# Designs tried in a protein design chat: VHH binders against ATP synthase subunit gamma, mitochondrial (ATPC). Part 35

Target 1, 283 residues: ATP synthase subunit gamma, mitochondrial (ATPC), of Arabidopsis thaliana (Mouse-ear cress) (q96250)
Amino acid sequence: ISTQVVRNRMKSVKNIQKITKAMKMVAASKLRAVQGRAENSRGLWQPFTALLGDNPSIDVKKSVVVTLSSDKGLCGGINSTVVKVSRALYKLNAGPEKEVQFVIVGEKAKAIMFRDSKNDIVLSVTELNKNPLNYAQVSVLADDILKNVEFDALRIVYNKFHSVVAFLPTVSTVLSPEIIEKESEIGGKLGELDSYEIEGGETKGEILQNLAEFQFSCVMFNAVLENACSEMGARMSAMDSSSRNAGEMLDRLTLTYNRTRQASITTELIEIISGASALEAAK
Below, E stands for the ipSAE of ESMFold2; O stands for the ipSAE of OpenDDE; V2 stands for 0.75 times the mean of E and O plus 0.25 times the DockQ between their complexes.

## First folded at step 16 (VHH; framework vhh_8dlx_2)

Design q2 (from z8 with S105N; at its last look DockQ between E and O 0.00; V2 from the best seeds 0.00; counts 0 for: pae O 12.0 > 2, placed apart)
Fold by ESMFold2, look of step 16:
Structure q2 (fold): chain B 283 residues (1-283), chain A 123 residues (1-123)
Amino acid sequence: as target 1 above (283 residues)
Amino acid sequence: EVQLVESGGGVVQPGRSLRLSCAASGFTFDDYTMHWVRQAPGKGLEWIGNIYRSGSTFYNPSLKSLVTISRDDSTNTLYLQMNSLRAEDTAIYYCARFPKYYSWNNRETFDYWGKGTLVTVSS
C-alpha cells in the first residue's frame, strides 16, 4: 500500500472525526434548548385526566395512529422503534368492523411505512422541526389532524426522553368528544362536569369539543418535544461513538504510515549501500 | 390537473335556500377531506365546514344550523346546502381540498381551491 494512499486516508478520517465531534456538539446544544420545555410540557394536561377519564385500552371502531419520527437520520433506533410500536397498534386495533389509519410526522417513518402501509396512511407531514418548535406551530398541526382525520381514538406514538442514553417508547391516547360523552353515560367521570356551572352560556357539547381540542394540542406539543429530545440524545450518542471509532482508526493509520515511511527509508539506505558497493566493484 | 369547479351561485332573496356544487377532477376524490370556505366583500376568508371521507361533517359553530355539506363519490361532487339565507351570507363560496401529504415549510391550509361562485342575497 503506498505512503500517499495512507496519508490521504488519514486526512479523510481526521475530517470525519472533526465533523462527527461538531455534530455531537450541535445535537447537545439543541437538546439543551428543548429539554426544559419538554419537561415542563409533561404536566399541561394532567389536571384534566380526572374530568375526562383515562381509558387508553377502550374498544373503538376507528383508531388513528399518529407516528412521530425524525426528518434526519443518524439518531439510533428512534425511528425504527416508533414504526414497530405503530405496527403493533395496528394489529391490536384492526379487525372486523374496525379500521386503523396512520398519520405520520417525519420523513423517516414515512419512508419505512410507505413500502407496506401506504393505503392506510391518511396524512403525512414532514419538516416540522425546520424551525424551532413552539406551541403555536404544534397547535396548528393538531388542528390539521382534528379537522381532516376522523377518529374515535388517536394513539400518539413517540419516544419519551429519559436521558441521552435512554428513551422510552410511549403511546398517548386522545378520545373523540363522542367517545368521551358515551363513556359518561355508561358511568364515567364526565358527570362531574355537570356539577360545575360554567359561565358563558356554552353548551356541554361545545365545552367537550373545546376541551378535546385543548387536550390534543397539549398532548401533541409534549409528544413532539419529547421525541425531539430523544432524537437529539440518540444523535449525541451516535456521533460520540463515531468520533471515537474514527480516532481509533486514525491511530491505526498513523502506525501504518510510520511503518511504511520507515520501510521506504530502509529501502533508500539499501540503494545507497548497493550503489557504493557497485562503485567499489568498479575499481 | 387537479380541478375544483363551483357552480350554483347567483342572486337569491333573503330567507330562500341555495345548493352549491363543486365538481372535482384529476384526483381520487373519495380519499380526501373536502371543505367549503367563503369570503364576504371586503372581508377575510371564513371557514364553513368540512366533510370527511365517511360522509361525517364538522361545521363552523356560527353556521351549523344554516348549512349542510354532502358528497357524492360516484360523481365526484361536493355540495353545500344553505338555508334561510341572509344579506350577510353574500360572499364568494369556494370548495377546497386538504392535502394528504405536505411539508410543514410549504404548508398552506388547502392545496387546491376552486375559482369560487358568487352568491348575492338581495331583494
Scores: ipSAE 0.703, ipTM 0.876, lowest interface PAE 0.9, mean pLDDT 84
Fold by OpenDDE, look of step 16:
Structure q2 (fold): chain B 283 residues (1-283), chain A 123 residues (1-123)
Amino acid sequence: as target 1 above (283 residues)
Amino acid sequence: EVQLVESGGGVVQPGRSLRLSCAASGFTFDDYTMHWVRQAPGKGLEWIGNIYRSGSTFYNPSLKSLVTISRDDSTNTLYLQMNSLRAEDTAIYYCARFPKYYSWNNRETFDYWGKGTLVTVSS
């Protein structure tokens, strides 16, 4: 192996190291920006959950699985994880008298799931994270989803952010008003709703509908933010690992280079000495 | 100033184990690949092994003695554990820092060496 070949490889690896380092920094910056928002969003969905309850294991006929993924890659296995969980939910909730549909958010999950679950995908949304997502945007998304699906249960699958190195696949469940009414004992303060004087002629059903819609939007908002955090964290970790690996590779290549160079020098010297000796002998 | 200080050497009996330490200072220790090299009396330098920043290790396959290299980045310390020492292991042991990136104009393999610590294996 020539010294030049090794040198060229070193340059390539060095470039990879620099790029991944830079990407890590960018991801870190983005994480800082979104993390605070994610934390602040937790208070939005919690009241609804407290009111309506959370029953992820509820047996219903119509399930809609909302899979939240990233649009961009290089973020480790967070997307494969949400897909895996989504598929698992499908298996758990599908049957002769049970229907499961997918709503896919993000290009990465779309790419994976369209291969084998295309017929079960009702809606696919990509390029959601081009700009910092706000509640209004997610609310619109939630509304679109609700307009396009019939459900007894919405199951939102996302990666909840814990740390840069820890992500928890999470499923949040939003129930339809009909199911909530049927499952009034599942928890929450639904029974208290009957004690409230409903002004304006609204029915209990209408109120529940509104609450469910709000719950869904708030849960989606939090989920999207959490997923964004997880994406950035995962990307940081992935890039950091890549950068370190590149560094090690560079070190190995450096050793190879040194060995090759020294060998070349030694050979050259030997040749020179041998040549000189031969010339002297010929005199 | 970059400093590498080896310690732990001495006289040991064959079959015994010895752990050498190398204290590093004056640089970001965790950024560098570290090496152990030894020189037996009257012999040339022999590369023992190295440890990368990740903790991955490589060893000279010609070594007959079992060696383990480890590092503690929190204390900037490099270690060489030697087991089942033999008379042939008698040498000055050096820790050396390997450059993060090779200088094309530098003929030196290692940019910094310790002063070494003498290990004598004798009955």
Scores: ipSAE 0.000, ipTM 0.234, lowest interface PAE 12.0, mean pLDDT 86
ESMFold2 (binder alone), look of step 16: mean pLDDT 83; pTM 0.830

Design q3 (from z8 with T109N; at its last look DockQ between E and O 0.02; V2 from the best seeds 0.00; counts 0 for: placed apart)
Fold by OpenDDE, look of step 16:
Structure q3 (fold): chain B 283 residues (1-283), chain A 123 residues (1-123)
Amino acid sequence: as target 1 above (283 residues)
Amino acid sequence: EVQLVESGGGVVQPGRSLRLSCAASGFTFDDYTMHWVRQAPGKGLEWIGNIYRSGSTFYNPSLKSLVTISRDDSTNTLYLQMNSLRAEDTAIYYCARFPKYYSWSNRENFDYWGKGTLVTVSS
């Protein structure tokens, strides 16, 4: 192996190391930005969970699984994880009298799920993360989803951010107004809705619908932010790993280079000595 | 143009009551559900409650302080009455608009927030 070949490879690996390091830093910056937002969003959906209950294991006829994934790659296995969980939910909730539909958010889950679940996908949304996502944007997404699906339960699958190196696949469940009404105990605020009739006002059903929709939007907002955090974290981790690997490779190549160089020098020296000896012998 | 302007914030002593107002313009409450949300310093957003066209109200069950949301349609003003205020109630309080249902095709009417009013509860 020529020293030049090794040198060229070293340059290539060094470039990879630099690029991945830079990408790590970018991801880190983005993570810092979105993490605060994710934390700030928790107070929006949590009250609804407290108000309406959380029953992820509820048995319903119509389930819609909303799979949240990234649009971009290089973020480890977070997308495969959400797909795996989504498929598991499908198996768990599908049956002769049970329908499960998928809503796919993000290019990566779409690419995976369209291979085997195309017929069960009712909506696919991509390129959401071109700009920092705000509540309004996510609300629009939520609206689009609600316009295109009928559900007893919405099951939002996303990666909840724990740390740069730890992500928790999470399922959040939002129930339809009808299911909420059925599952709710008689009493409380929901029960009180039956106690009075307001002319010209919203019906109980309308109120529950609004609450469910609002809940969904808030849950989606948080989920999207959490997922974004997870994406950035995963990307950081992936890039860090790549950079380290590149570094190790570079070290190995450096050794190889040095050995090769030394060998070359030695060879040249031998040739010179041999040539000189030959000249002396010819005299 | 849709506008929400909160007012009534300020510094209050613990145990006192405070009434916040949200003046809405550019739309009528009848078409929307109005919400109160707050954000304490260094903390996240917290949903307080909402009021529907019917007058029905829902509140965050985790709230420790007594709150009452009301509205005056004649003045298009939303109110948040807070009683027995505590230090933990220190926050910026926002009013927000939410459509009655997602059937609205107009994205402009989907979500609006006020700029907020600061409430500081301190002895």
Scores: ipSAE 0.215, ipTM 0.630, lowest interface PAE 1.7, mean pLDDT 87
Fold by ESMFold2, look of step 16:
Structure q3 (fold): chain B 283 residues (1-283), chain A 123 residues (1-123)
Amino acid sequence: as target 1 above (283 residues)
Amino acid sequence: EVQLVESGGGVVQPGRSLRLSCAASGFTFDDYTMHWVRQAPGKGLEWIGNIYRSGSTFYNPSLKSLVTISRDDSTNTLYLQMNSLRAEDTAIYYCARFPKYYSWSNRENFDYWGKGTLVTVSS
């Protein structure tokens, strides 16, 4: 191995270190830009939880799992985690006369799940966060799902942000208006709806439809923001680790370079001494 | 090749009914949610409603009392029944398919449209 080869490898490692440090700083900046919005959005649907409950174990005929993932990699286990949870939900909710389908958001979960789950994927959307996220964009996505995917229960799978080193896999459930109405008529946990006066001439069904649509939009907005925060935090951690690994590799290459350089200098000195001796002997 | 072909348009008197058909080919029809959309002269597109794989429907609230969407998966045909037609219902009517896979940055409401069928409500 030559001194020049080692030097070229050292240059490449230094470039990688510079790039990963820059990527860490970009992820940190993006996290700061979205974190406050994610935290503020956590309360958007709490009144619906108080009124309608949050029963992820409710037994329904048609479950749709909405899997939120990133479009870009280098973000640790963010994407593999939501795929694992989504597959677990499939096993829990599938059975005789029960169907489970997937809606996938993000390129990374799509790439993983297309290999063995393609027949159960009814929608796949990529590049959602190519521009900064806002409620209007996420509301349009929610509308796309509502108008094109039939469900009894939607199970939204995402990574809730805890810190730059931790995220919490989370499932949020939204029920169809028909399921909510049926549970209310039977007098289950959702029976509080029967105690309310309905004014303005709307039917109970129309009111429940409007509530379910708004609930889904709010839950999706929070879930998308939470997952974006978790992605940026995980990317910061991954880039920090990559920079440290590059530093360790640079240390090892420096040792190799010094050994190779010492050997080359020793050879040159032997040649100089030998040549000088030959010149003296030639006199 | 995916194709959607509307038919059944024409001139009709106010107060009458009309049924439009959309023949689908080149894809697994029973695997998609299908839509009807119209465009009145000089106006933008107006969504009429959809029909899911199951046959359940969801309508534009302003049109709900006037329209019924149905599908026949054995003949790959989508239908739009319109009742009590008015002059304001004069439009080109399109059937449309929503994509299963799409990119948000290139989002369009529908990936395939029919060529449309003209309905003119006039005395």
Scores: ipSAE 0.692, ipTM 0.866, lowest interface PAE 0.8, mean pLDDT 84
ESMFold2 (binder alone), look of step 16: mean pLDDT 83; pTM 0.826

Design q4 (from z8 with R53K S56R; at its last look DockQ between E and O 0.58; V2 from the best seeds 0.66)
Fold by ESMFold2, look of step 16:
Structure q4 (fold): chain B 283 residues (1-283), chain A 123 residues (1-123)
Amino acid sequence: as target 1 above (283 residues)
Amino acid sequence: EVQLVESGGGVVQPGRSLRLSCAASGFTFDDYTMHWVRQAPGKGLEWIGNIYKSGRTFYNPSLKSLVTISRDDSTNTLYLQMNSLRAEDTAIYYCARFPKYYSWSNRETFDYWGKGTLVTVSS
C-alpha cells in the first residue's frame, strides 16, 4: 500500500465529508423554509372532515391512489414507504367490478412502480418541487387530476412530517362530488345541510361540488408540503450518516497513513545505513 | 408521429347544430383523455370539456348543456357535437391530448394539439 495512494484516498474522503455536510445544511435550510407552511396547512381541511365525516374504508367502484414521492434520492425510505402503502391500497380496493389506478407524483415512485404496475398508471407528474410550492401550483395539479382521471375516491399517500428523524406514512381519502352528493341523499351527516336554510343562489349539488374540489386542493397542498418536509428531514439524516461514516473512514486512513509512512522511513533508513556500512567496509 | 386533425368546421347559421371531428393517429388513442378547446377572435383559450378513457365526459359548466363530446376508439376519432349555436361560438376549435406522463417544469397542459377547424356562426 503506497503512502501516496493512502493520502489521495484521504483527500477524496475529506472532500466527500465536506460535500455531505454541505448537503445536510442545504436540506436543513429547505426544511426550515417549508416546515411552518406544512404545519399551518394541516388545519385547512380538518373542518371538512368534521362536516363530511371520516369513512376511508368506503366501498367505491373506482379508486385512484395518488402516490407522492420525491424526484431526488438520498432521502432514506421515503419513497419505498409510499410505494408499499400504495400497493397495499391497490390490493385492498381491487376486486370484481372494482378498478384501482395510480397517479404518481415524483420520479422515484414512478421508477419503482413502472416495472410492475405500468398498465394501472393513469398519470405521472415529475419535477413538481422544482419550483417553490404554493397553493396555486398545487391547485393546478389538482385540476389536472380532476379533469384527466376518473375516480370515485382518491387515496392520497404521503409521508406526514413528524420530526427530522421520524415521518408517518399517511393516507388521506377524498371523495368525488358525485359520491358525496349520493351519500347526502341517503341522509348521512351531509343530510343535516337540508335542515338549514341557504340564502345563496347555489344549489346543494353546486355547494357540494365546490366543497369537494376545495377539499381536494387543500388536502393535496398539505400532502405535498408534508412529503417535502419528510424528504428534507430524511435527506438531512442520510447526509449526517454519510458525513459521520466519511469521518470514521478518514480516521482509519490517517492511522494507516502514519503507519505506512513510518514503515517506509524505517526501511529507507536501514537501507542507507546498510549501504554506508558496506561502503566503509569496502575501503 | 402523433397527429390530431380537426374537421367539420365552416359557416353555420345561429340556432343550428354542428358536429366536429378529430382524427387521431400515431398513438394508442383509447389510452388517453381527450379534450376540446376553442379560441374566439381576440380571446384566450377556453376549455370546452374532456372525455375520459372510459367514455365518460366532464364539461365546462358554462357550456354543459350545449355540447356533447364522444369518441370512437375503433376509428380513433374524437367528436364534438354543438347545439343551438350562437355568434359567441365563433372560434377556432382544437382537439387536444393530455399527456400520461409530464414534467411540471415544462408543463404546457396538453402535449399535442390539432391545427384547429374554424367555426363561424353568422346570421
Scores: ipSAE 0.669, ipTM 0.854, lowest interface PAE 0.9, mean pLDDT 84
Fold by OpenDDE, look of step 16:
Structure q4 (fold): chain B 283 residues (1-283), chain A 123 residues (1-123)
Amino acid sequence: as target 1 above (283 residues)
Amino acid sequence: EVQLVESGGGVVQPGRSLRLSCAASGFTFDDYTMHWVRQAPGKGLEWIGNIYKSGRTFYNPSLKSLVTISRDDSTNTLYLQMNSLRAEDTAIYYCARFPKYYSWSNRETFDYWGKGTLVTVSS
């Protein structure tokens, strides 16, 4: 192996290391930007959970699984995880008298799920994160989803951000007004809603509908932000790992280079000495 | 090939009703949300309404009382019923398909359009 070949490889690896470091920094910056928003968004959905509870295991006829993924890769296994969870939900909720539909957000989950679940996908939306996420945007998305699906339960699958190195696959469930009403009759906290006087001429059904829609938008907003945080965290970790690996490779190549160089020098010296000796012998 | 063909347009007197049809082919019609839009002479496109796979309909508030959108999935046909037509309803009427899969930046973009049918309301 020529020293030149090793040198060229070193250059390539060094470039990879630089690029991955840079990408890590970009991801870090983006994470900082979105993390505060994610934290602030938690106050939006929490009141709903307090009021309605979290019933992820509710048995319903119509389930819609909303799978949140990234548009871009290089973020580890966060996308495969949400797909795995989504598929599991399908298996748990599908049956002869049960329907499960998918709504997919993000290119990566779309790419995976289109291979085997195309017929169950009602809606796919990509490039949501091209611009900074805001509530108005997500509310519109939520509205679009609600217009396209009939559901007893919406199950939002996303990666909840814990830390740069820890992501928690999470399923948030939003129930339809009809299911909420049924559950309330069985002794849920919602029974207390009947104790409140409805002002403004709205029916209980209308109120529940509005509540469910608003809940969904709030949950979606938080979920999208959490997922974005998770994406950035995962990317940071992935880039960091890549950069370290490149560094290790560079160290190995450096050793190889030095050995090769020394061998070359030794060969050259031997040739020179041999040549000199030959000349002396010829005299 | 995806095709949308509008029909039923023509000249009608004010106050009359008209039903437009849109024949769809080349795709699974019952899986898609379909829209009606119109363009009056010298004006921009105006959204009329849509119908989802579920049969749910949404209308332009300015036109809601005058239009009904329906679909027959067995015949892959979209309909627009218009009542009490006025001169202002003179336009080319288009049926359009909304994609199931779209990017956020293209959220308001239809992927296929019909050629349109002309409705002229005149005395």
Scores: ipSAE 0.696, ipTM 0.837, lowest interface PAE 0.5, mean pLDDT 92
ESMFold2 (binder alone), look of step 16: mean pLDDT 83; pTM 0.829

Design q5 (from w3 with G106D; at its last look DockQ between E and O 0.02; V2 from the best seeds 0.00; counts 0 for: pae O 2.8 > 2, placed apart)
Fold by ESMFold2, look of step 16:
Structure q5 (fold): chain B 283 residues (1-283), chain A 123 residues (1-123)
Amino acid sequence: as target 1 above (283 residues)
Amino acid sequence: EVQLVESGGGVVQPGRSLRLSCAASGFTFDDYTMHWVRQAPGKGLEWIGNIYRSGSTFYNPSLKSLVTISRDDSTNTLYLQMNSLRAEDTAIYYCARFPKYYSWSDRETFDYWGKGTLVTVSS
């Protein structure tokens, strides 16, 4: 091995270290920008849960799994985890009288699931995080789903943020307005709406539709923010690990470089000395 | 290539009914949610409603009692039935397709539109 080969390898490893450090800093900056918003958004749907109920085990005919993933990689197991949970939900809800479909958000889950689940994907949206996230943008996505994907229950799969070293795979269930209306007629928790006067010309059904749509928008907004935070935290952790590993490799290469350099210098001195001795003998 | 062709527009008296058609070709019609949208003179686009793959519909609440959307998957045809027409229903009516796959950064609500069919409600 030559000194130049080792030096070139050291340069490559140093460049990897620089790149992963930069990626860590970008992920940290993005996490700081959205973390408080994600935490605050956790309470958006709380009053609606009291009115609309939460029945994730309800047996429905049309289940749609909404898989939230990232557009960029290098974020640990964020994307593989939501795909695994989404496939498990498919198996749990599929049956002879039951239909399960996927809505995919994010390039990474799309890439994984297109290879073996493409026929079950009814909607796929990429580059959601390319533009700044706000409620208005996510509410437009929620409307796209509501107006173009028929469902009795949506099962939203995302990674809830806990810390840069921990995210929790989470499933949130949102029922269609028509299923919510059926539960109201059967005497569910929603019966409290009957005690309020309906003003402004809206029927009970129209009020319930508006509330369910707002619930879905709020749940989607929180889920998108949570998953973005988990993505950035996982990327920070992955890049920190990669940068440390590159540093360790650089340390090993430095030792090899010094060893190779010493051997090369010794060989050159021997050649100079033996050449001088040959010239003296020829004299 | 994807094509959507509306027909059935024209001049109609107030209080009468009209049925619009949209002939679809160049894609698997059965796999898509289809929409009707209209644009009255001097106004923006107004969404009328949709029809899902199953045949279920979802309507603009302000138009719900006035319109019915249906589809015939055997002829790849989308329909809009309008009843009790008023002068304010005068508009160009479009059928539209929502994409299954799109990028948010270059989003347009619908990826294909018809050229539209003019409905004029006049005495």
Scores: ipSAE 0.708, ipTM 0.881, lowest interface PAE 0.8, mean pLDDT 84
Fold by OpenDDE, look of step 16:
Structure q5 (fold): chain B 283 residues (1-283), chain A 123 residues (1-123)
Amino acid sequence: as target 1 above (283 residues)
Amino acid sequence: EVQLVESGGGVVQPGRSLRLSCAASGFTFDDYTMHWVRQAPGKGLEWIGNIYRSGSTFYNPSLKSLVTISRDDSTNTLYLQMNSLRAEDTAIYYCARFPKYYSWSDRETFDYWGKGTLVTVSS
């Protein structure tokens, strides 16, 4: 093996190490930026859970699975995870009298799911994260989704951020007003909506509709932010791993290089000595 | 242009009451559900409650303080009455707009927030 070949390989690996290190840093910076926002968003959707309860296993006829993924790769298995969960939800909720539709957010999930579930995808949205997402933008997204689907239950699949090395696939469920009305043995104001003579205003149904819409937007906003955090965390982890692996490879290559170099030098020296000896013998 | 302007914030002592106002302009106020949201220092956003066109209200069940949301459509003003204020109620308070009921095909988004008004509860 030529020393030059080894050197070239070292150079390549070194470049990989540098790039992955840089990418890690970028991801870290982005994570810092989005993490606070994710945390700040939790108070928007949590009240709804408190109010309406958590019924992830509710049996309904029409389910819409909203799959949140990244647009960019190199973020480990977070995208495959959300796809896996989404597919599982499909299997759980599909049947002869049950319909499941997909809304896909992000290029990576789209790429995966279009291969086998194209007919079940009602809407696909990509390039969502070109800029830091704000509530208004996500609200628009939520609105677009609602305009394009009919549902008894919206099931938002995303990765909830825990740490750089830990994310939790999560499903948040938003129910239609009709289902809420049916299921809500919820004592309190919702249960008492019928008792409120809504004079001249919204019907109970309209109120529930607005509530559901708002809930969905809030849940989506949080989910998108959580997913972004998870993406950045996963990317950091992936890049860090890659960088370390590159480092280890460089160490191995360095040893190889040194061995090769020494062998070459030794050979050259032997040749010189042998040549010199031959000349002396010829004299 | 849609504008929401919160007012009434300030420094208050614990146990006191405070009434916040949100002046709305640039849109038909009575067509919208209005919300109050707050953000305490170092904490996340917290939904307080909303008021529908009908005057019906919903509140965050986790709120410890007594709050009442009301609206005056004649003056395009949203109100938040807070009683028995505690230190934990220290926050920037925002009013926000949400559309009236629409069918799925003609829905609008929750789209506008005010700049907020600071409420500080301190002894």
Scores: ipSAE 0.034, ipTM 0.439, lowest interface PAE 2.8, mean pLDDT 85
ESMFold2 (binder alone), look of step 16: mean pLDDT 82; pTM 0.823

